# VH-VL binders against q96il0, part 73

Target 1, 167 residues: q96il0
Amino acid sequence: APERGAERRDTAPSGVSRFCPPRKSCHDWIGPPDKYSNLRPVHFYIPENESPLEQKLRKLRQETQEWNQQFWANQNLTFSKEKEEFIHSRLKTKGLGLRTESGQKATLNAEEMADFYKEFLSKNFQKHMYYNRDWYKRNFAITFFMGKVALERIWNKLKQKQKKRSN
Below, E stands for the ipSAE of ESMFold2; O stands for the ipSAE of OpenDDE; V2 stands for 0.75 times the mean of E and O plus 0.25 times the DockQ between their complexes.

## First folded at step 3 (VH-VL)

Design m1 (framework fv_belrestotug)
Fold by OpenDDE, second read of step 4:
Structure m1 (fold): chain C 167 residues (1-167), chain A 120 residues (1-120), chain B 108 residues (1-108)
Amino acid sequence: as target 1 above (167 residues)
Amino acid sequence: QVQLVQSGAEVKKPGASVKVSCKASGYTFTNYYMHWVRQAPGQGLEWMGIINPSGYSTSYAQKFQGRVTLTRDTSTSTVYMELSSLRSEDTAVYYCARDLPYSGNEFDYWGQGTTVTVSS
Amino acid sequence: EIVLTQSPGTLSLSPGERATLSCRASQSVSSRYLAWYQQKPGQAPRLLIYGASSRATGIPDRFSGSGSGTDFTLTISRLEPEDFAVYYCQQYGSSPYTFGGGTKVEIK
């Protein structure tokens, strides 16, 4: 049989959220859920007078978001693919077609699908553990930088008040 | 080139078990189903069962349920058929046959066959 | 279980003649799930036709499959000496996957 062409690995396109906030917005915007990750992207506001510390925080938040989007996009794609392959495999082994006599997509019952979920979770357990660990690390770093930025802003406000008292 | 190489001929007593191997080469082993078919001397072909690419899912013909076990070893690219409680009627040539993953269920490649003789 | 009945059981023909083999199913079988195999003495079966009418890789043009529903036909347009063998139809639309009883094509 001719090797039917390598199914293009539908690599989840790097889903640049097409969400564009209003140009005059001075706030972070939350987009609709991404079609692949199902996560809502955040468009981070860039202040005109962004401090180096604020910039670092913004970049870290952006990088963490991109990491999270990519992880879940890939995970959802993998899940969907493996689920479909599982269903197909089980139907084939049962000598059942992919479509019912009524032309509907043949499905497995909940009990049969329980095996899939158990296997999928088992197979991906370590991956999820690493994800969770890295997620906490990233969020801890973000929180730490948020604290630093807050302190910087307080200090700058105090300096401005002192200058106004001296004039 | 796709090849399915089966284990050698077996002679067994009634009530014994036989395990036949089918070693696959020349293709991505983990993508294809494997079937087992037997043929008694001078008779037609009889389907025994199927195993999926992962080895996790099997289905057997009702006639062999409880007596046949299909297993798969990915590391060696080998499929096994074990038949227990052997009877004289189980004397046959046993074949492994490859089945396509998605586009069809035709058996495009066959092993050379393994003769199993059950004699008292 | 779908029972496949092949006819005739034996077909005696000369080289160069046309062979027509019938496979009748007890129930309707999708044309997508019917195959034909050739088996020579002491050899494993060889896939000839799949999906009722599609030739397998390396199968000569003299072999053709047709049919739908319950009635399927394998045709060999001009028998070659190497075509004298047993031919089996198979359905793989529903478990168990069943074979016909075979048709022996022998030299007259």
Scores: ipSAE 0.263, ipTM 0.697, lowest interface PAE 1.7, mean pLDDT 88
Fold by ESMFold2-Fast, scan of step 3:
Structure m1 (fold): chain C 167 residues (1-167), chain A 120 residues (1-120), chain B 108 residues (1-108)
Amino acid sequence: as target 1 above (167 residues)
Amino acid sequence: QVQLVQSGAEVKKPGASVKVSCKASGYTFTNYYMHWVRQAPGQGLEWMGIINPSGYSTSYAQKFQGRVTLTRDTSTSTVYMELSSLRSEDTAVYYCARDLPYSGNEFDYWGQGTTVTVSS
Amino acid sequence: EIVLTQSPGTLSLSPGERATLSCRASQSVSSRYLAWYQQKPGQAPRLLIYGASSRATGIPDRFSGSGSGTDFTLTISRLEPEDFAVYYCQQYGSSPYTFGGGTKVEIK
């Protein structure tokens, strides 16, 4: 029996993907790729008895994810804008219109686009190196805190076993 | 809207260090790189280095490597430039300037400048 | 490092005249990564032109940039009193970023 269902219309190309975690979750969960960064966000599960050290690790991982997300969103947006500017500039220099007779966006061939890619990579080489250094530094910090959390959990289990021997 | 406000003038003796601040407002601080550029009296502009405020990455011009340190405080949206082992030839106006990552637009906004005088 | 050489060192002109400033690079610079700045005494530099020919926001249309390869030009079509300043070119296509020595545009 047909009932009025949910909206079946798609969002505009500028729309965003939405998702919700299960009502009851005891694990981290991964979302769909972000529109701008093309990275999948991780939503972290928070245990009821989270230690201060576990909280520091979780916050560090969340902050690193946010930093990484912002970096790639900005890079992808800038790449897209500079690519369009390059194409428009070259088409204008050739006296060509921005649209073909079929109404599609006019494009440059692969050889012409190679100039843009080489210039973009050369211009951004040092900034890419800064990103890589920061990425590794952040991951080393995360690994260090993961080690601390692991040691804390081992110590707590040893304490638990010792107390059970007394009962 | 966008503003970069630098700390006040400094007078230092040779061998001392100086730390200049640059407070950003009117935009998302961590989305833009920050450069430092100096200008000696009657001379041209000289690039010193760059910092990524969202991370831990810095890069310095070879001439300043070992003497300059760029740092940031995200809670106050402030970038710092510390120059050590000061010499008389370090007397200059020091500027911070904003830069878009992966953009053709460079140095679109500048701080007002901080005069550092090194004299015995 | 890429060395930028600006010429002339000083241009002595009257208001209403055209100013043409040259910037020559020691090696090829993509036009996408060349900028021009204006600096008045006691002030920070002001971005005028980026990508060799694109005017920055708020810059009057009397300012124009051109050039490619190793030769770049800044043109001020009709000098206003406020245009008498020092002008610097900058390349940002390779590290370290470098500036030219400057051209002073002064009243004749």
Scores: ipSAE 0.000, ipTM 0.454, lowest interface PAE 15.1, mean pLDDT 80

Design m1a (framework fv_belrestotug; at its last look DockQ between E and O 0.02; V2 from the best seeds 0.00; counts 0 for: pae E 9.1 > 2, placed apart)
Fold by ESMFold2, look of step 4:
Structure m1a (fold): chain C 167 residues (1-167), chain A 120 residues (1-120), chain B 108 residues (1-108)
Amino acid sequence: as target 1 above (167 residues)
Amino acid sequence: QVQLVQSGAEVKKPGASVKVSCKASGYTFTNYYMHWVRQAPGQGLEWMGIINPSGYSTSYAQKFQGRVTLTRDTSTSTVYMELSSLRSEDTAVYYCARGQKYDITPFDYWGQGTTVTVSS
Amino acid sequence: EIVLTQSPGTLSLSPGERATLSCRASQSVSSRYLAWYQQKPGQAPRLLIYGASSRATGIPDRFSGSGSGTDFTLTISRLEPEDFAVYYCQQYGSSPYTFGGGTKVEIK
């Protein structure tokens, strides 16, 4: 039951970060960091004889990864957008242009930028608290189902061992 | 109201130089950048460089570094683009385009273009 | 240097149809510094969209832009006869400023 896969989803903002797992694999694979979220995706193995419980666990892990990837991709884009808005607002207040004499983007110094970082953290505090809550909820569920799968596998081995002794 | 009027077509031999003018009117000349963009026949647009008419500052795309020179004359509100050591692949239409200093709007006004033909 | 790849190269459509043009950047670009231009034969380019989604002065509302990161889109909701032209995207956030290779929208 070999597996062969290639990531072929595209669509913005998940650009050209493509990873092709080996054609023959029976294990999960970790790909390179996604360009937008900066998280390494897991490429999940689907066994030929996956039980309903194993399938539920795999789907929960897949959904959790998608949710996490999307959250950080959005946060990184929001950070970049708000950083530029902050810089432009402060340059405008100072009566300065948006570009240097050579046409490159104007910047603020580190002390000026510190105000942005503090403001961004404060503004996004509740969003990150809800993310942390949901992250713990998802990890608890995943751990619970991992335990159930482990017990299922032990049970199946005990049934197999019991049949071998009776023969 | 804003107008950018460029000099006429040029025919040059390889190794020569060409100087294209772009006269600005209808706005305060020194409050805006001027860019130069070229387009080879049947091809896309290629940015060449930028000049700040108030500060004498220029910046060029690396491809043209050492061959292109942008200058300006504030008394006539005119920028000049000089391209030296011409080759056949420099055959193109050359545009001047106005750039904003205080707004995110990019090239809002363009000259009519100047055709430069380089042939043996 | 940031490379902008436009697709399709040619889009053959009839008046009244919707046109969707794509621009993909080789690395992430700020949407504040992504523009679209229209160019008709024998004419200079004309600014349509700046800041990825803002229409320039005098541009009809059938033109709209969207996108962020590396992927940007120009949409013409209902093509008019005067809209058959070549369209270029441009990034102007980092030097050197770069343009896409263009998408020709032509009459089918």
Scores: ipSAE 0.012, ipTM 0.567, lowest interface PAE 9.1, mean pLDDT 84
Fold by OpenDDE, second read of step 4:
Parts: structure tokens; C-alpha cells; sequence
Structure m1a (fold): chain C 167 residues (1-167), chain A 120 residues (1-120), chain B 108 residues (1-108)
């Protein structure tokens, strides 16, 4: 029985952005674009007195970021792979080499690539629709929790002012 | 209107070379592949080779490897087919044929053909 | 190399009759990459059908293409006097591009 070579699903490595902000920073930091997703990672600041609600917001932001990084890393990898396969397949069909006579990588022109882009977009249309839906849901949740945290902070400031007036 | 106009008939001796031109008009020359096909008297069509839109990549049928050279001049919108070491069996009508706008397409326009006669 | 075999070699028919031309491939050809050409004496070939079943621009409705895998057919529903010519099938799905040997449609 020929061993079905496990197609190594080239999963984009979960590249933990090696970006470490300065230890003394009291702010969120934006890292350089990730190599795979091309998205700039945000390193979220953790306050010493983080409330449970603030922690929940931070975790939700972090999870959403990781979800976005993973989605786009995989999408970019898939796009690049399928693009290369398309070019290679079409050149091969024509009996054209992968390199020009000048030694340059053989490419298809914009008109030839138009079919690839159309097909790629069509093939991935549902995937993008689901992504957009989930993106809106996540951002709505984040915005909702941001509002709650803002209210909590206002309430805490008011309580502190009342205690200072009573002493 | 798309037109492919080829050079006139050629008479060559065995061992000589022939260069046939195909001038394209009526479309964006740099967007299309060009093919060459020949037809011997009373015979079918035989594909010879292809040149890409940029003119930097070519592919030839194995039968013509080492003898055929396709070139392209973008400034004049002309494709050339040169066949060397001519033999009597190379006596044929030679056609240029355009690939369509999209890749992996049939030959939608043809030149009028160029008769090449190889005689001693 | 994909070899295309056309049959019959010659088809003798009268105007108004139906012509059916066959093209058999030595291996499976995607229907997307099969074409039919018409060639009249002293003229260049003319594209009739591409993608096995799609008519080229300016081709009359009497011409139709069908088939898949290894077997393809060109049908002329009613022969007109101008349809007496040689017909070639071609595959353009893999290099080298190959033509069939042709079918001559002649007047009976």
C-alpha cells in the first residue's frame, strides 16, 4: 500500500512577534509588520491594578489580534502558493521555461493574471464574507467592553472624590 | 480590425536559412502570444513554436529544436520566425497565429501564410 | 504528446445535409482546451469552435462542438456551399500543441 504522503499543510507558523516593548512602558506598543500577515502587532500594556473588566477587554483584543494575524498569514500564504502554481502551470502548458532567456523569472502579464485574480476572489468569496462577519462581531464586542471599562473608570473616580470629601 | 500580415514567398537552397516576418496590427501587440504553424503541401497543420508577449520566452516543438528561432520586435509589432538548415521537407506554408487575450487560448487570428520552397 | 485522430478522413455530403466530424485524443483532454478550425483551399485556417463547444466570433449557429475526455465532435447541422472545406481539431491544453489530421468535407 503506497504510504499516502501526509500533505504537510503548510500552516503558517504561529510567529509570535518577537517584538518586546521596553519593560518600563505604560503604553500599548505597535510592532513592525509581521512577516506573514503583514499586520502590525500590538503589545498590550497590563496595568498593575487591572480590573476584571479591563482584563476581559485586553484578552478579547489579544484574541482578536491573534485571530487576524492567523487569518491573514494563512490567506497570504495560500495566495502566494496558488499564484505560483497558476503561473507555473500556465507556463508549463505553453511549454515555456520558468526562466527567460535572460535568466529572469518568467512571469505572466497583467491580462493573463486577470483570470487568476478573478478565480481566486471567486473561490475565496465565502471565506472573506465569513471573515468580515466575524471581524464585525469581534469589534462590536470590543467596543462594547471599551464602553463598560470607561463607565467603570468614571464610577471609580467619582467614589474616590466622595471619600476625599468625607475625610 | 486585427490583422497579421506575413512576408512574401521565399525560395531557398538546402542548408540555407529563411526568416519570415509577421506584422501585427489592430490590437495591443504586447498582450498576446504568437504561434507559428506550418503546413506542407497536401498535409495537415504542424505546430512549430510559441513566443510570449514580451519576446523573452520561447518554446519549440521537439522536431524544430535547434533549427527554429522566434523573435519579437515590439517597436514594429512584428514577430519573426527563422528556420535554419533547410531541407526539402521544410517546403511548406508557414503561418503566424495569435493566441487570444487570455492565457491557454486557441489561435483566433492567422496570417495569410508564407510559402517557403526549398529546392536544389 | 497528445495525438488527435480525426474521422472520417473524407466526408462526401450534399448541401443541406448534416455533417458529423469526430476527433479522438490519445489521452484525456480538458474540454476547455479543444478547438476546431476550418480551412479552405489556399487560405489560412479559421477558428470555428474553442473550449470544445464555444463558437468563435462570426461563426454561424449551424456549427456546434461537443465532447469530453477523449472524444470530441464537430457538427454542421445543415451544410452550406461555403462549408465544403477541411476541418482540423486542435488541443491547446499542453505543449506541444497538436492538430488532428483533418477531415475533408466535400460535395457529393
Amino acid sequence: as target 1 above (167 residues)
Amino acid sequence: QVQLVQSGAEVKKPGASVKVSCKASGYTFTNYYMHWVRQAPGQGLEWMGIINPSGYSTSYAQKFQGRVTLTRDTSTSTVYMELSSLRSEDTAVYYCARGQKYDITPFDYWGQGTTVTVSS
Amino acid sequence: EIVLTQSPGTLSLSPGERATLSCRASQSVSSRYLAWYQQKPGQAPRLLIYGASSRATGIPDRFSGSGSGTDFTLTISRLEPEDFAVYYCQQYGSSPYTFGGGTKVEIK
Scores: ipSAE 0.033, ipTM 0.613, lowest interface PAE 4.1, mean pLDDT 87
Fold by ESMFold2-Fast, scan of step 3:
Structure m1a (fold): chain C 167 residues (1-167), chain A 120 residues (1-120), chain B 108 residues (1-108)
Amino acid sequence: as target 1 above (167 residues)
Amino acid sequence: QVQLVQSGAEVKKPGASVKVSCKASGYTFTNYYMHWVRQAPGQGLEWMGIINPSGYSTSYAQKFQGRVTLTRDTSTSTVYMELSSLRSEDTAVYYCARGQKYDITPFDYWGQGTTVTVSS
Amino acid sequence: EIVLTQSPGTLSLSPGERATLSCRASQSVSSRYLAWYQQKPGQAPRLLIYGASSRATGIPDRFSGSGSGTDFTLTISRLEPEDFAVYYCQQYGSSPYTFGGGTKVEIK
């Protein structure tokens, strides 16, 4: 049982379900946002009779989640460090202290910060393009394997129905 | 408090069957899987199978297919492991262990173990 | 099936020393699916570490786990008398669930 977070049903788009029985706990558990990536981790439900194909799909989804979490944790860290360096540099060139008289960290106005955001986005443009390409590639693979798992489950249900007809 | 209590030691002759029980308490019985693991004298741990107490769904290690049967009784929160056609190499301590249905923790609670001795 | 190989087979140390135990997988295992257990003579195994690095409830902070891919390590920073036991690694990412052969941590 999840103690902090929400239980989420793992269903395919357009109404394809995981075909779990009503009494079976077949839902992925969603945790709280990670401090560094700010993404919610998913803890995957592992069926007791998981097929090799279902295992391959779960591992692919898990690997994609880890890749995504690492990318955003690193990106957020880089953003924070470069932002601090930019602010410190600009305050130094203006001869200003690092803290206001209220004890808060000294900051730049919105117009000055716009230069930082523009430069940061420009420097990271190619990195974000590669991220998007890999994200789509990974989601295509996941969708493909979800389709294969759905077909396997339909086939298994048809086999069960055939056995039932044999008395 | 979570507890798994197993039945007492068994001595069996080759060719016989043994049925070991594992009674769960301190949690919702149907919310966790139950695994069975054995350990021969002086050897490591060997996984035998899994049962979902919410139904009758089971999965077994290939080595034990056809010889092992896992069952459960929800009214007593008890899981049973029956091993048939016993051989001397089946002499081992048999453990039940609780498993999460999610990829969070593996076998978090274990029974005390049941010694099964197969001898002439 | 995934085969886990533990080394060394036996580690002889004194109380207060650092113990480093290795577990190597025959194929890549997500760190999320690696666990370590402690077993004392005549007792059932006890879960120490799950997800390669997360301590189970009630486990002292002298126990730590690390690793990824095929190489995983259990470290006991300062051995206490009660830590002399056999330690097993386990992968729980794919059926059949498999265990390493064990490392015995013994006194002297």
Scores: ipSAE 0.410, ipTM 0.737, lowest interface PAE 3.1, mean pLDDT 85
ESMFold2 (binder alone), look of step 4: mean pLDDT 93; pTM 0.944
OpenDDE, look of step 4: ipSAE 0.030; ipTM 0.624

Design m1b (framework fv_belrestotug)
Fold by ESMFold2-Fast, scan of step 3:
Order: sequence, then structure tokens, then C-alpha cells
Structure m1b (fold): chain C 167 residues (1-167), chain A 120 residues (1-120), chain B 108 residues (1-108)
Amino acid sequence: as target 1 above (167 residues)
Amino acid sequence: QVQLVQSGAEVKKPGASVKVSCKASGYTFTNYYMHWVRQAPGQGLEWMGIINPSGYSTSYAQKFQGRVTLTRDTSTSTVYMELSSLRSEDTAVYYCARSHTWEGPYMDVWGQGTTVTVSS
Amino acid sequence: EIVLTQSPGTLSLSPGERATLSCRASQSVSSRYLAWYQQKPGQAPRLLIYGASSRATGIPDRFSGSGSGTDFTLTISRLEPEDFAVYYCQQYGSSPYTFGGGTKVEIK
């Protein structure tokens, strides 16, 4: 039976730098959904006068995004694998083939799939708790560094004012 | 407290099958995947496959497809690895190892290993 | 499948010295999905590092991991007698989950 074409696109996403200048290309850019995680990546704008502290904050945000993308890519892969195996197991138990007479993939009704979804959600409760814990931890760190960056900018402005007065 | 206990050593003839057990204790059995990894004498680690004890999900390395079967019994918190059509090159120590279902399939707790010897 | 190449195959060092072990992937592996294991003769492997740089529970601070993309490193800052063992890297970013060939750290 004829199979449809594979969705095997490899991606070379366009960066914000492709459009600079215009000014809009110097802002954060939201990309298309990743094929595995189904999350939209953020491409962070990097100012030329970035301080070391600002760079640390940006790198922390980039690393957090990578962690998040990898987590959901793994989760979605696990979900898809388990779903297909559950469907195959149930079809075999029913004495049905893996494909219909027309060559399409055989499927289960919603009530049968409910067994899989209940099992998957129940099993993944602890996984969601661990993800949320790490997510909060990472966002606390980001917020903390954002505060440091804000304070640095205030002190730099005050330092310039004092230097201007002392000279 | 968390422990994986494997069945004892096996000696098999070529063409036979072997079934090794791995009994889990000290944690929620269905919250962790179970891997099987083997090591031939003097060789490195070779990943064989993974099973999700809460579902029927399994994944095998291509080299073992068609010969290895991973199963589980939730009532005894036990995972089984069955390897069929044994050859002399299957002589190895076989390990079960646990990985968190969410943090990634790195293996934090390992069984003690089961020696399988295939000899004529 | 992703192939992991470990180098060197053998490191001959004395207690107190620094050990640097390399693991190179045939294609990019996200830093969140690389682990290191230690194996002593007659024993099961022991998890040392996961996510390229996070120490597992109970692992001494002399063990550290670093790297991203295709190049990863395990460093033992000051070798203790109990550290002479074989070390394996493992990627868990995509199935099949593959191990490197191992680096043996042996006493000089």
C-alpha cells in the first residue's frame, strides 16, 4: 500500500540577524515549532554593548530554553512510541491487522484509547512534578539575574553622574 | 533501599533461549523505565533495549531486533529479558538498570549482573 | 545511531594526578543528554554524571563533567586509589541509547 511522503525536513532556521537593520530584526524572534518538542524557539537579541552580567543572564535563558526543548522532545517521543505500541497490542488482541484493507493504518476507538491516556497521565504525574520543580528553579535563577542586571544599570547611571560631578 | 536483584548465572547451548529476571524494590516500579545492557568478556557496554513497566512500550537496538523480548510483571515488580537463538558471541554479563521516565534515560541504579555463558 | 568515541583508550596515572577523559559524538548531542559511568572489575557500572555536568547523588566533587555539541569531557581533579576504573560515556538524546568504548584509568 502506498505510503505518503515522509515528513523528514531538517531545519536551518533563519536568525534575527538576517533582517538587521531594520530595527525589528534587533528584537527577540519567535521561530516555528520544533518537529520533536512542538515548542517555538526564541532567538534572543544580543546588544553590542552587552555587559558580562547581561551575557550570563542571556546564556542562562538560552540554556533553559534548550533544556525545555530537550525535555519535551523526549516526552513527545515517549508518548508517540507508547501510543503506537498500545495500538498494535490492542489490534493484535482483537485479531485485527495493523492496516485496514485499504492500506491505511488501523486505529482504535476513543474508549479504547482512553485506557492508554489514563495509564500515561497517571504514570507521568511524578514526571510533571519534577519538570515543574526544575522549571521553577530555573525561572527563580533567571528572575534573580534580571534583578542584578537592573541594579547594575542603575549603579552605572549613578556612577556616571558622580564622575561627572567630581570632574 | 532502592535495589535491583537479578536471577543467577545461566549456562546454555547454542540455539537455546535464556530468560533473565530483574526484581525491583524500594521505589514505585511504574515511575521508572528499565534498560538492559550487556558486556562481553573484556568488552565495553552494549545497550540492548528499554521497557516502560507502566505501559507496553519497548524499544530495542537493531542488532537485537527479533531475538530479544522485554516483558514485565507489575504484581512482582519484575522485568524479564528473553534472548533467543543464542550464539557463542552472546556470552556476556547482562545488566538491568533503572532510568527516570522524565529526567531522561540515564541509568541511576543497576542490578548486580547475570552471567550468561553459551557453550557447546 | 549516534556513535560515541572515547579517547584515550587507556590513561596510566598516579594517585593525586588529574585525569581528563574525552567523549566525542558522531553528531550533535544536547548537553542535557550525556552521562558518565564508572565500572570497577567484577562490578556493575555506577552513574557519575548526567546532563553532561550534574553529579549524581553521592559522587565526590573531584568528578566534574563539561562539554556540549559533539565534544564532552570528564575530569577527575585529583585521583584517589578507588578511582582507577573504566569510564564510559552514554548519550540519551535519541534511541538507541549508545555508550562509548570506554577509557581505562590505570595505576602507573
Scores: ipSAE 0.000, ipTM 0.459, lowest interface PAE 18.5, mean pLDDT 79
Fold by OpenDDE, second read of step 4:
Structure m1b (fold): chain C 167 residues (1-167), chain A 120 residues (1-120), chain B 108 residues (1-108)
Amino acid sequence: as target 1 above (167 residues)
Amino acid sequence: QVQLVQSGAEVKKPGASVKVSCKASGYTFTNYYMHWVRQAPGQGLEWMGIINPSGYSTSYAQKFQGRVTLTRDTSTSTVYMELSSLRSEDTAVYYCARSHTWEGPYMDVWGQGTTVTVSS
Amino acid sequence: EIVLTQSPGTLSLSPGERATLSCRASQSVSSRYLAWYQQKPGQAPRLLIYGASSRATGIPDRFSGSGSGTDFTLTISRLEPEDFAVYYCQQYGSSPYTFGGGTKVEIK
C-alpha cells in the first residue's frame, strides 16, 4: 500500500525576522514586512534600567506581536491555498486547463473570483470576529500598562527632584 | 471508514417535492464536493448537480435547473437534495457521491442510493 | 454538453477473456478528464479509473484505462467472475459531468 504521504501541515514557519537593529539603538525599530504575515515586525528596545512594569509592558507587546504574526501568516497561507483550489476547481468545471494555450497560468475573471471572496469571508467570519475581539483586548491591556509606566516615570522624576532639593 | 449514508426510500405523488439526505462520515467533510446522480430503472447514470464544500456554490444540469436544490450542513456533515414538481419520469435511484476539491470532479465514494418512486 | 457514446452496448465474454470497452466523446475532453465506473446489480457505482488511465485505490491491475481527446478505452486483461457488470464512462472536463450510456459485460 503506497504510504499516502502525510499531508505536511504547512505550518507557517515562525519566521524570526532576520532584521537586527543596530546594537547602539535607544529606540524601537520597525522591520520590513514579514514574507508570510505581511506585517512589519517591531524590535523593542530594552533599557539598561528597565523597571518590572516596563518589562511587563514590553513582554505584552512582544507576545501580542507574535500572536498577530502567527495569525496573519496562517490566514494568508489558508487564503492562498483555498484560492488556488477554487481557481483549479472552477477551471475544471469550465473544461479549461490550468494553463492557457500560451502556457500562462489560467486565471478566473473578477466576477468569478467575487464568489470565492464572498465564500471565504463568510467561512472565516467567526474567526475574524474572535481575532478582532482578542486584538482589542490585547491592545486595551497594552494601553493600560503604557499608562501605568507613564505614571511610574512621573513619580520617579518627582522623587529625584525632591532628593536634589534636600541636598 | 469513509461512508456516505443516504435517507430511506420515498414514495411521492406527481407535483410533490422530495428531499433526500446524504450523511458523510470518516473523512474531512469540508474537503470534498458532493454530487448527485440518479438512475432510472434499467437506465444509465444521469448527473444532476454538484455542491461545493462550503455549501455556498451549486451547479446543476440544465435538465434539473429550477427544480433541484442542493444544500449542505457542515455541522451535521449532511448534504440534501430537494427535487420539486415531481413527475413519473423522476422515478429513480438517487445517489450522492463525493469528489475531492483538488483532484477533480470524479466520484470516488458513493452513497447506497435512495429509491424515489413517483406514482399517481 | 459533452455526449459520451459507449460501445458495444453489450459485451458477451467468458471468464479469462480480454474485455475492451470504448467510450467516445462528442467533443475533446480536456486534460484526459475521464473516469470509469463499475456497477453491479443493486449496488452503487464504484470508481475504477480516473484521469483516463489512473487506477483508483483497491482496483486490480487487470483494469486499465487509455485514450485521449475523444476516444477512450477501458481494458480488462483477464475477466474474473466478479467483473461481469455494467461499466460507465464519465467526463469531468466540463460541466455538466456527463456519463456514457454504459456497456454491459455479461457471461457468454
Scores: ipSAE 0.000, ipTM 0.577, lowest interface PAE 10.5, mean pLDDT 87

